VH-VL binders against Peptidoglycan editing factor PgeF (pgeF). Designs and how they scored, part 40

Target 1, 264 residues: Peptidoglycan editing factor PgeF (pgeF), of Synechocystis sp. (p74606)
Amino acid sequence: MTMGDDLWGWQNINGSPYLTCALLAPWPHAFFTRAFYPQLPEQLITYLDPQGKAFRVKQVHGDVTLTATEIGQTPLAPDSTHPPADGIISDAPHQGVWVASADCTPVLIGDLIGKRVAAIHAGWRGTKARIVPKTIDKFLALGSELKDLRVALGPAIAGEVYQVDPWVALEVGQSVQAVQKLATEEQQWDHLSTMVNPPVLPDAEPEKYRLDVRRINQLQLLELGFAQEQIAVAPHCTFQMEELFFSYRRTHTKEVQWSGIVSY
Below, E stands for the ipSAE of ESMFold2; O stands for the ipSAE of ESMFold2 at other seeds; V2 stands for 0.75 times the mean of E and O plus 0.25 times the DockQ between their complexes.

## First folded at step 19 (VH-VL; framework fv_canakinumab)

Design z4 (from j4 with heavy chain G33D; at its last look DockQ between E and O 0.91; V2 from the best seeds 0.00; counts 0 for: pae E 2.02 > 2)
Fold by ESMFold2 at other seeds, look of step 20:
Structure z4 (fold): chain C 264 residues (1-264), chain A 124 residues (1-124), chain B 107 residues (1-107)
Amino acid sequence: as target 1 above (264 residues)
Amino acid sequence: QVQLVESGGGVVQPGRSLRLSCAASGFTFSYYDMHWVRQAPGKGLEWVAIIWYDGDNEYYADSVKGRFTISRDNSKNTLYLQMNGLRAEDTAVYYCARQYEDWGTDEYLPFDYWGQGTLVTVSS
Amino acid sequence: EIVLTQSPDFQSVTPKEKVTITCRASQSIGTSLHWYQQKPDQSPKLLIKWASQSISGVPSRFSGSGSGTDFTLTINSLEAEDAAAYYCHQTYRLPHTFGPGTKVDIK
């Protein structure tokens, strides 16, 4: 029995593959592939819930998560039909919450008891700013309990290929409290590079490191008190799996895939 | 339609301070990371600093770290550079620049619009 | 830091001729290389991003190519308005760096 592989399932609609996670089985959800481009959440939601209404935001690589109600109350960006944010929490049944990605981590969350769902766009800037813990805090403030939450970290650029500057690796790593509390940068680097399944990997280029953003987000969740079985991490790399995913690092073009989850 | 206009340059003595402003118009200023770039006479362009769209993070070139402070006021659509402890090697035209934005990525991006520049001369 | 060099430093060119400007990086930077034009007494203007990608509103006579350490800006048929300095710019890592510039004049 292999870890992680049994949780992730490929699905197909008319020849187009998409990914689902067993931890999120109670909710209609998908990590769509490039095969669904150029369909938007307003179209994609019909595959998940014919009664559903799609909610999305203008992603800005920040740390703000809005409820569906707050989206209607937040000023739009001047050249956009959506308010700025990088996460969405549902606050009523039949709400689909969606994020776009092309290397950044799409995070889907379900609450088994409170019935709220969320979608989060977590790039390294948002991860440094702890968008996922801040969204969990918002679930708790709305009455959710930690033990009822299930989290799936979807396809993203893999740590083994995600070359970044040293200051990026260190500052994102410092978003993990166990790292931040260490007295020196030398201790912080040692911890980040030598722990089991390290989030920071060496690069052949001495002024670069490799950063596993999904692993950092997983560590943030574990520190909040999540059990390992509440968290699923997709092994899929958007950069390396070009037939299935767009990757900005690979092509420097704006195409994205969408990930979404629908509330009851 | 995008415009960036620097001001506040002038002649100052070594060791003194100067504050540059960059007025932005024709776009949603609070949505963009912003940079300062300088060009000394007879030299190439030198990147000075970046500030994130929300003003919460900034980074500096080593040559100015500890002496210069980048800031922004999104309610006034204005970018600032506070320059303390000025030295002769800080003599340059100072440009503000808007970072290109592509909302699908966290990559470092080029600068799609530049201001007209303001001259700072540090001379005794 | 990554050093960019440009060649030639200066080029005087007859109208309608092809202009080629080379930028070399001190280490591989993939395609994280961009080009700017600065006309006399004007602000820099982005011409090409990611080594070869077009910018809306830039004449099609401008094109870019290259990856790794060697990059080229080409002006296929020089116009009088193209007399300017041209700079390459890397965004592979902080600090960002620029080439020293290539000045293009009309003969």
Scores: ipSAE 0.748, ipTM 0.879, lowest interface PAE 1.6, mean pLDDT 92
Fold by ESMFold2, look of step 20:
Structure z4 (fold): chain C 264 residues (1-264), chain A 124 residues (1-124), chain B 107 residues (1-107)
Amino acid sequence: as target 1 above (264 residues)
Amino acid sequence: QVQLVESGGGVVQPGRSLRLSCAASGFTFSYYDMHWVRQAPGKGLEWVAIIWYDGDNEYYADSVKGRFTISRDNSKNTLYLQMNGLRAEDTAVYYCARQYEDWGTDEYLPFDYWGQGTLVTVSS
Amino acid sequence: EIVLTQSPDFQSVTPKEKVTITCRASQSIGTSLHWYQQKPDQSPKLLIKWASQSISGVPSRFSGSGSGTDFTLTINSLEAEDAAAYYCHQTYRLPHTFGPGTKVDIK
């Protein structure tokens, strides 16, 4: 399970494709495509677990992850039926946890032993704030062990096409401890641009860079002590694969796809 | 009904300080990035600063960097601009503005609601 | 920084006529351009986002077009209440910048 493309499989429901990851095979899960729009998690969960209950949040591009129990205890966002957060951890069987995306990284996590699952919405603001490491810390505080976790980073905008301002690339890159520890910004830029599989790529425009947010999240996980084999990174780009995914960068419209995982 | 109300403007001498406030109501203040934009008399609009919804990140135009501080108190639904070392060039109407919010994006977005503005005059 | 220019600086227009205002960016900004209306002694109001997308509650006579470096705001049939300054605004990068404005008067 060390080869990237071997981990990712296309599935189909009535002509509508969705993506699954072999690392998450023990759990019903999906990275749904645009073909399922405008279905919501409350409908989509029936494809994964007819007994399941769907949990979702009002995503705010922050760093907060709630348990399913905490969702019921957290004040709702005003003018919303959901509390504010960008990640959800299950705390009982038959709970589906869901995030929406249209370029930001959907992250699905399963705990082979502790049985918890999670869904995280990780855009560059949440990645800078280290939402994924904070969610892993929450798994550990709940009794999970790092060696038992399996993480899939789903379809998102690819670094090859994700043009950003220099300060965005630098500050998101600084969320990686190896980068933050370097003494100067010049050293930090050099590290981010020259490491193997660099998360920061040049852009033809001199006041822009290209940022691989999935790669940054992967680096954050590796620094926490994950083995490469515990992490799958989807090669799929929401911007470039227009027939399969919505992309906010491409259209500046509100349509999203949903990704979810169900605890057993 | 979204409302933004600035206060704290006035006449001050060069080199002095002034603090502006913007009272927000009719929306969830703590979920929106907020901006200050200024307009010198008879001139166009100039962006001044942004602060993120949680107050943890702020950015400034070069013309004010090091002199102005944007801040917010989400428990009071209030945005602030502390202006130090005021210069004649800082004379303007100062608007607070709410950044448009659109799900699924980390893009920079336009400003969908503006306050009425408060006038700051820096003169000797 | 990205410089925006607008043309014309000033228009005096009879009611019901079509008004066009152009904005030009010093470099390509894709569709990261927005339009505001500022009536005398009032704050700006967002009219158009992302070059051409409508805003709820804005009259349909306002429309926008363009991408890259050249953008146009159109008022299809000018009303008396449309006498105002109009500004383009780029959000392609920080610092955000505005065009110098176009004043539209009723004659």
Scores: ipSAE 0.688, ipTM 0.871, lowest interface PAE 2.0, mean pLDDT 93
ESMFold2, look of step 19: ipSAE 0.653; ipTM 0.850
ESMFold2 (binder alone), look of step 19: mean pLDDT 93; pTM 0.945
ESMFold2 at other seeds, look of step 19: ipSAE 0.718; ipTM 0.867
ESMFold2 (binder alone), look of step 20: mean pLDDT 92; pTM 0.942

Design z5 (from j4 with heavy chain G33A Y100T; at its last look DockQ between E and O 0.86; V2 from the best seeds 0.00; counts 0 for: pae O 3.5 > 2)
Fold by ESMFold2 at other seeds, look of step 19:
Structure z5 (fold): chain C 264 residues (1-264), chain A 124 residues (1-124), chain B 107 residues (1-107)
Amino acid sequence: as target 1 above (264 residues)
Amino acid sequence: QVQLVESGGGVVQPGRSLRLSCAASGFTFSYYAMHWVRQAPGKGLEWVAIIWYDGDNEYYADSVKGRFTISRDNSKNTLYLQMNGLRAEDTAVYYCARQTEDWGTDEYLPFDYWGQGTLVTVSS
Amino acid sequence: EIVLTQSPDFQSVTPKEKVTITCRASQSIGTSLHWYQQKPDQSPKLLIKWASQSISGVPSRFSGSGSGTDFTLTINSLEAEDAAAYYCHQTYRLPHTFGPGTKVDIK
């Protein structure tokens, strides 16, 4: 909790702030703020690696992660110049992998030994579908070892303000296997709301709950066998920190920030 | 040009079944959540059901739950509504509606395109 | 379930005059309220999203305002082609609901 806050550092380019994570120090990376809008990954990568090539996808809130090579082999999403997916893994040096967000969780991953990096867009639908565990499985299939991975869960809408319907909170909570295996929904609700650092919080409005999507993703990673020290969770809320981040929940306008990481 | 074309409406007896189709073109069908909305003659709009991108998540209005099934075939760009146990109160024009583009927030969103509708009449 | 009410039920208006339609929600829904126009014998068309946001291709004479429980659709200078039914729509929670509609005729 408090330990995670020490891992996050603010950086600055000509007065424009962006966030970095100490767990990812070996790789050029950033969780950019709204101050960089409307710059795109093709421009933003020059701040991180002037030799780098930017890779991005058309995010569709699913559970698919593509390698940089697979991006070139995957048919484009109609109405887009990019293939549909919600995660990217590098497969060569100097590849920047990028995701956009405006409340959904941007997840950056580095492999200390295998040198692969990833970026994942994880909203509640992708989290329910377990995109992060599926991406970890892909790292392992490519030869990575779990102990070598470092994961940063970036700025997103905080659980304390992310009001959702009960069925959303429950179904996303059920993506945690320990919850899914409980015999009754009553037991599942109880576990989700009373565990240490609960991912489901009460709302003042009857028939609403608050959902911490970053915490659910963290729980999924812990179930895979990650140590706490391999995971950093940003305390930053895109909804509450309006001077720094766009939030679709706050304004319902089409602006995003980008997060990216570059392989070496 | 975005286009949604419903078909399969007609006159049926109470208790029977009917299957509606909505053919989509001019956009990436698999990228959009889809809805059915109905309108009884001379009355207002009533939301019926939603199906999300993967086709595995659906939600229904209480008035149709257990009788209607929404589904989609993304390879055919087609949305379906299977209506079983039809009742007189189900008489309506049925609209296929596209939810606006979701670009990273997982919000419930309004409907930016609607089909022309197909009439279902349930009478004896 | 969130109940939406609209007023008036029916309104006959002289061309070029201002039309005001109200929608009231049974509980606060923030700005998760949208407006649709349905012309005679046509399907609905989205006019305003998120209470006040413009839709491409919709004439600027249409505007929306409000938050919480009280919302307004305004037609600044009525044209003959605006004779239609108007519906508010909440997407705050499932099941989604529509208001009962307001019919606007030309005088």
Scores: ipSAE 0.458, ipTM 0.777, lowest interface PAE 3.5, mean pLDDT 92
Fold by ESMFold2, look of step 19:
Structure z5 (fold): chain C 264 residues (1-264), chain A 124 residues (1-124), chain B 107 residues (1-107)
Amino acid sequence: as target 1 above (264 residues)
Amino acid sequence: QVQLVESGGGVVQPGRSLRLSCAASGFTFSYYAMHWVRQAPGKGLEWVAIIWYDGDNEYYADSVKGRFTISRDNSKNTLYLQMNGLRAEDTAVYYCARQTEDWGTDEYLPFDYWGQGTLVTVSS
Amino acid sequence: EIVLTQSPDFQSVTPKEKVTITCRASQSIGTSLHWYQQKPDQSPKLLIKWASQSISGVPSRFSGSGSGTDFTLTINSLEAEDAAAYYCHQTYRLPHTFGPGTKVDIK
C-alpha cells in the first residue's frame, strides 16, 4: 500500500477547488486556490466552521509565531489592522488560523492530543530563520508532544523553477544542522546538491541555483525527530499551475491564496 | 508620509572614515529592506549595499566590499553606512532608499522612496 | 555583474512629442527591470516597475515594455516637467545595477 499522492485530496465548493491533506483530516482545513479570491479568512472560515473565528497576522517574512491570545495582546502594525508575525497557534476551540501565500510555503500543523493547530508562512527568509522549528518549540512549551504533531507543507513554488542567487541557496541550506556542521562551504554545497531529493538544484545560468524551500523545511522537521509519516509535502507548484494558484514570481502582482486550519 | 533623511556627510581626507545615518519615519522601518545608492557629481547612479529587515543579511557592491559596512537599528528607525578607507572615487551624494514591500514573496524589488542625499567629498 | 546600457544618452525634445528611451541588459533578466526619473537637483523617483507595471501617482503618459534583454520607456506626450534624467535598474541579481542614464531636455 502506498501513501504518496493519496495524502492530497481535491475538494470543491460550487465549482471552486481547494486542497486538503489526509494527515490533517481531524481538523477542518484547506489550502484554497485562486478561485476563492478575493474572499478573506473572515469569509473563508465559514466553509470550514460556521462557529469559527478567523485569526491572521501582518506577515513580515520573519520567524515569530503568536498564539491567538497573543494576537490580541500584540501592538498592531502601523499600516495594518493586524500584529506582525508569520505564524499563529490556536489556544481555544473554534479558532481558525490563516496565512496568505503566492509562492512561499503555507504550513499547517495539528496536534492530535493537545488539540492546538497552527498556520505558518515560510518563505526563504523565514525558513533560514527556522520559523517552523521555532513554532514546534512553542507547541512543546505549551505542552504538546512531538509524536502527536502532524505537519502539511502546502502548495508553493517548486524547487525545479525557484531560481535564486547562490548566497540564498547556501544560507537557507545552512539552516539544516547536518549542513551547518560540515567543515567547509565546499562540503556544504556538495551535501545540498547530492543528497537524496536534494534541496539545491542546478540552474542553466552558472551564477544561479534552484532552491526547494519545502524540502528544506522538511529536512528541518526530520532533524527535530519527526517521522516521515508525520509530514506531508504537497507536490503542487504555484508558479507552474497558473490555473489554480497565484504566483508572485510569475506576475509580480499582489494577489494571494489563503490556507487555514480550525481547532476543535 | 514616508521620509528618509540622510546625515553625516562632509569633507574627509583619503584613508579616513565616515559614518552616514538615514533617519526613517512615516512607515514601519522594520518591515523593509534598505539600500544605499550613490551618485558621483554629474554622474549616474551606483548601487552600494542592501540590508534586509532582520539586520543579519547584507550584500555589497564589489567597489566597497571590505571597506563599507551597512547596518540598521530597528529600535531607532535608523540605517547606517560605515565607510572606512575612503578614496577619491567614493566622492558622491549618498542616498538611502527603501525597497518596496515584498508581500507574497522574497523577491528583490525596486526602490519606492529615496532620501534627499548627503554629500561625501574625499579630497586632500 | 549585469551591465545595462541606455540609448540615447541625451535627447532634446519639443513639448507634446513622444520620447522613447531604450535599455539593454547584458543577459536575460526576465522582467526584473525598473525605471526611475531624476529631475535636476532631486532624488530619483520610481516610474515603472517590472518592465511595464504602473506606479500610483505617475502620469499615464509614462509606459514601459520589454522583457529579456530589451526594454523601452515611453513618454507619449512630453510635458515641460518631464525634463530629467531617466535610469533603468535591474533587480534580477545582486549586485544590482543601473543604466548610465538618458537626459531628456525641453527644446
Scores: ipSAE 0.538, ipTM 0.820, lowest interface PAE 3.1, mean pLDDT 92
ESMFold2 (binder alone), look of step 19: mean pLDDT 93; pTM 0.952

Design z6 (from j4 with heavy chain G33A Q99E; at its last look DockQ between E and O 0.72; V2 from the best seeds 0.00; counts 0 for: pae E 2.1 > 2)
Fold by ESMFold2, look of step 19:
Structure z6 (fold): chain C 264 residues (1-264), chain A 124 residues (1-124), chain B 107 residues (1-107)
Amino acid sequence: as target 1 above (264 residues)
Amino acid sequence: QVQLVESGGGVVQPGRSLRLSCAASGFTFSYYAMHWVRQAPGKGLEWVAIIWYDGDNEYYADSVKGRFTISRDNSKNTLYLQMNGLRAEDTAVYYCAREYEDWGTDEYLPFDYWGQGTLVTVSS
Amino acid sequence: EIVLTQSPDFQSVTPKEKVTITCRASQSIGTSLHWYQQKPDQSPKLLIKWASQSISGVPSRFSGSGSGTDFTLTINSLEAEDAAAYYCHQTYRLPHTFGPGTKVDIK
């Protein structure tokens, strides 16, 4: 949270709500809700930029981010019209970059000076593999400066309800370098569970933990040198807010919502 | 057309080693978690091990931990099971199986495709 | 480790009759329970996922129900080709486990 400000705003199109983030105000963007299903990015982009072209990938819960140009150079996934990846960076104006989610974290990024935007799909596997830091590295390699980046972590399954096995909680937690460097597993558990706004929470069921994937991604960004004010974290839970979001954990069905951001 | 073909089964003496292979085709192998499941003759199914897409993470049933190693070579679309210190109770048909991956989730998933199996017999 | 039990161990059923197979988990597993069919001398085939969800290509006579600890696979009108062993499978946690199986034969 920033002092005195609310970063998240609800918008409405024909009775259908979607979220925007104040940190990304320079770019047309949205975290759409289930109300827009079954519309696809090729339709949704017209709400954001009627001249824009939508780019998307076949998400595989990995750590790969492609530029819009690289999408055209990457072999398609089998039975798909899209290459496999979990993030997209724009490389020209009027490009909309999009990710689908149903509990995994949709991450939107804007570069105030370099004008690039990105969308990332970050589940616990991609977060363990550090897809967000790897995408930031790609921004920097393309000439961006860290101080110019603004990051919004969108609606996802909340840590307070995201039950996982202990090995998942620990290994995802170890993707934070400060945790990985601790000498013992006991120290790592203690750090993850006792720090301010802990990313690992207890579960009433023995041999289960609760994992806040958005918080882990936030910690990874802070560790890279982001200021707190460059990062917005949505408080919205896809599992708990059934009226607004699909959740795979809740229904085990493939319906998704889309999140996107358009370059100028 | 998804295909999984196991090979490398045979008759071995207790204490010896054997390496199973599972050749995968018809899908992007590197983006799927893969499993081994075994079935002793006339018995039910027993889960053995999982390996995730990058090959650096695996988990084993207690009955095989420390003796078996699951691995994968994504460049060859091949899953492996190295079985050391074999015992009579390891006698089974060994199946490789592909996890039913839903690209919108990180949940543990059931297995949508199975190979034909390869028989391992441990006897002296 | 989560133990799954199945009942009955074996049943012989008249064609076109309803078959019911139960699976019980040693603790609540939500809906993280799946069903497989294994015909004689064949590998297993996924029938039902997440307790009750259909699989493309599986005949509609197969259905599943239940949550928590008690689950049921139903074959509404048995066909000759359905003679097989049936296994439940939990994916709530590692290690994954299977039930011991239920063999269904035609009378």
Scores: ipSAE 0.642, ipTM 0.850, lowest interface PAE 2.1, mean pLDDT 92
Fold by ESMFold2 at other seeds, look of step 19:
Structure z6 (fold): chain C 264 residues (1-264), chain A 124 residues (1-124), chain B 107 residues (1-107)
Amino acid sequence: as target 1 above (264 residues)
Amino acid sequence: QVQLVESGGGVVQPGRSLRLSCAASGFTFSYYAMHWVRQAPGKGLEWVAIIWYDGDNEYYADSVKGRFTISRDNSKNTLYLQMNGLRAEDTAVYYCAREYEDWGTDEYLPFDYWGQGTLVTVSS
Amino acid sequence: EIVLTQSPDFQSVTPKEKVTITCRASQSIGTSLHWYQQKPDQSPKLLIKWASQSISGVPSRFSGSGSGTDFTLTINSLEAEDAAAYYCHQTYRLPHTFGPGTKVDIK
């Protein structure tokens, strides 16, 4: 475990465990486990807010965050029931915003003063495209202040086991502005691999690296000016903790867990 | 019914350019990564390129890098391959292929649907 | 680049017999190996994903097995419509690669 372990609490509903984060205590929220499969957000929200309405999107591993209002205004293709996006931000009370994951990082955000909440699905493609910073920009444009935001990066595949191609590790690493500004790729690799708590780790296999996507998202938030105390990073690995989480990398099956947060 | 229809193939001289199109129907095009795969006459399959859903991410086989450009227009449900500096070894049937749906994952996936292909012949 | 090899290059098989096709990767690829069928003058069709997982609409006579470097595709009881080329495909890393193919004919 890491120093962040004190922020993460296991909760239980009828023998089924889920996680909460102390930074998000003002809001009903959960990082649900595989034990809740096959329940959907429309069912799961009743555990958090019986008055709440669940909002979700068709996740496409992109960089778009929609408000609940924008979801209702987006024309749907004939073969879909949800608009494409990878993040949702609330714009009224009693809105539950939800994302699915099976290794990608679920990110939950609350605004202590402005009351808006968000859920973001951040895989390596969305992280490269900076979906989390773009969602923070949307909070600010809606009147939030950065100091009032609290961010929880939930269970995901851990960097210690997330084997990726070199180009993935480098391009995702370049989404950190301090890395992108370095003059050469050699300097970028060196920075990514030698900093404290490095987001890029060596792999025993030639032409592979290990990538900590949660650490990259944390670095992106810190460069926006977040204090460390505003960010919680779950130590839980979806790949390694088979009893608790589905992992696409482990099984190559489509089962997911849901994470959500409800505005008040 | 999922359909992918390639067009734009033909006979061209070495050094020239062609632009291939792949028209998609029967599914929500913007939800899927798309690929080009080619097959020289009498030969096996060779992967060419991928483009992810919004067109911001691409990757190419070494044999075409710097000469070919994959792109997409989600408003027209169309995938493109711009082929510059064509060589005799580029002669092939070109297929567009749809990647398997990646709900909740960020893995490389196999191809669940393919078009009928369009023939490109590069000869003088 | 990961090289895939297939064996045999060609086989001629009596209907109802079992067909076995092997694919070998130049390095371990876990289960990131998929199989396609290509009938004459047609585009490829996905048969098996992730070494052994079935695809909806593909007859149950097709099955796959293996992990690491050695993989097999099995056609348990060959039917006339199964005469085709069969390709393995790795998605362990980019660039993706295919095996050279195995042609199966009816004897």
Scores: ipSAE 0.668, ipTM 0.861, lowest interface PAE 2.1, mean pLDDT 92
ESMFold2 (binder alone), look of step 19: mean pLDDT 92; pTM 0.946

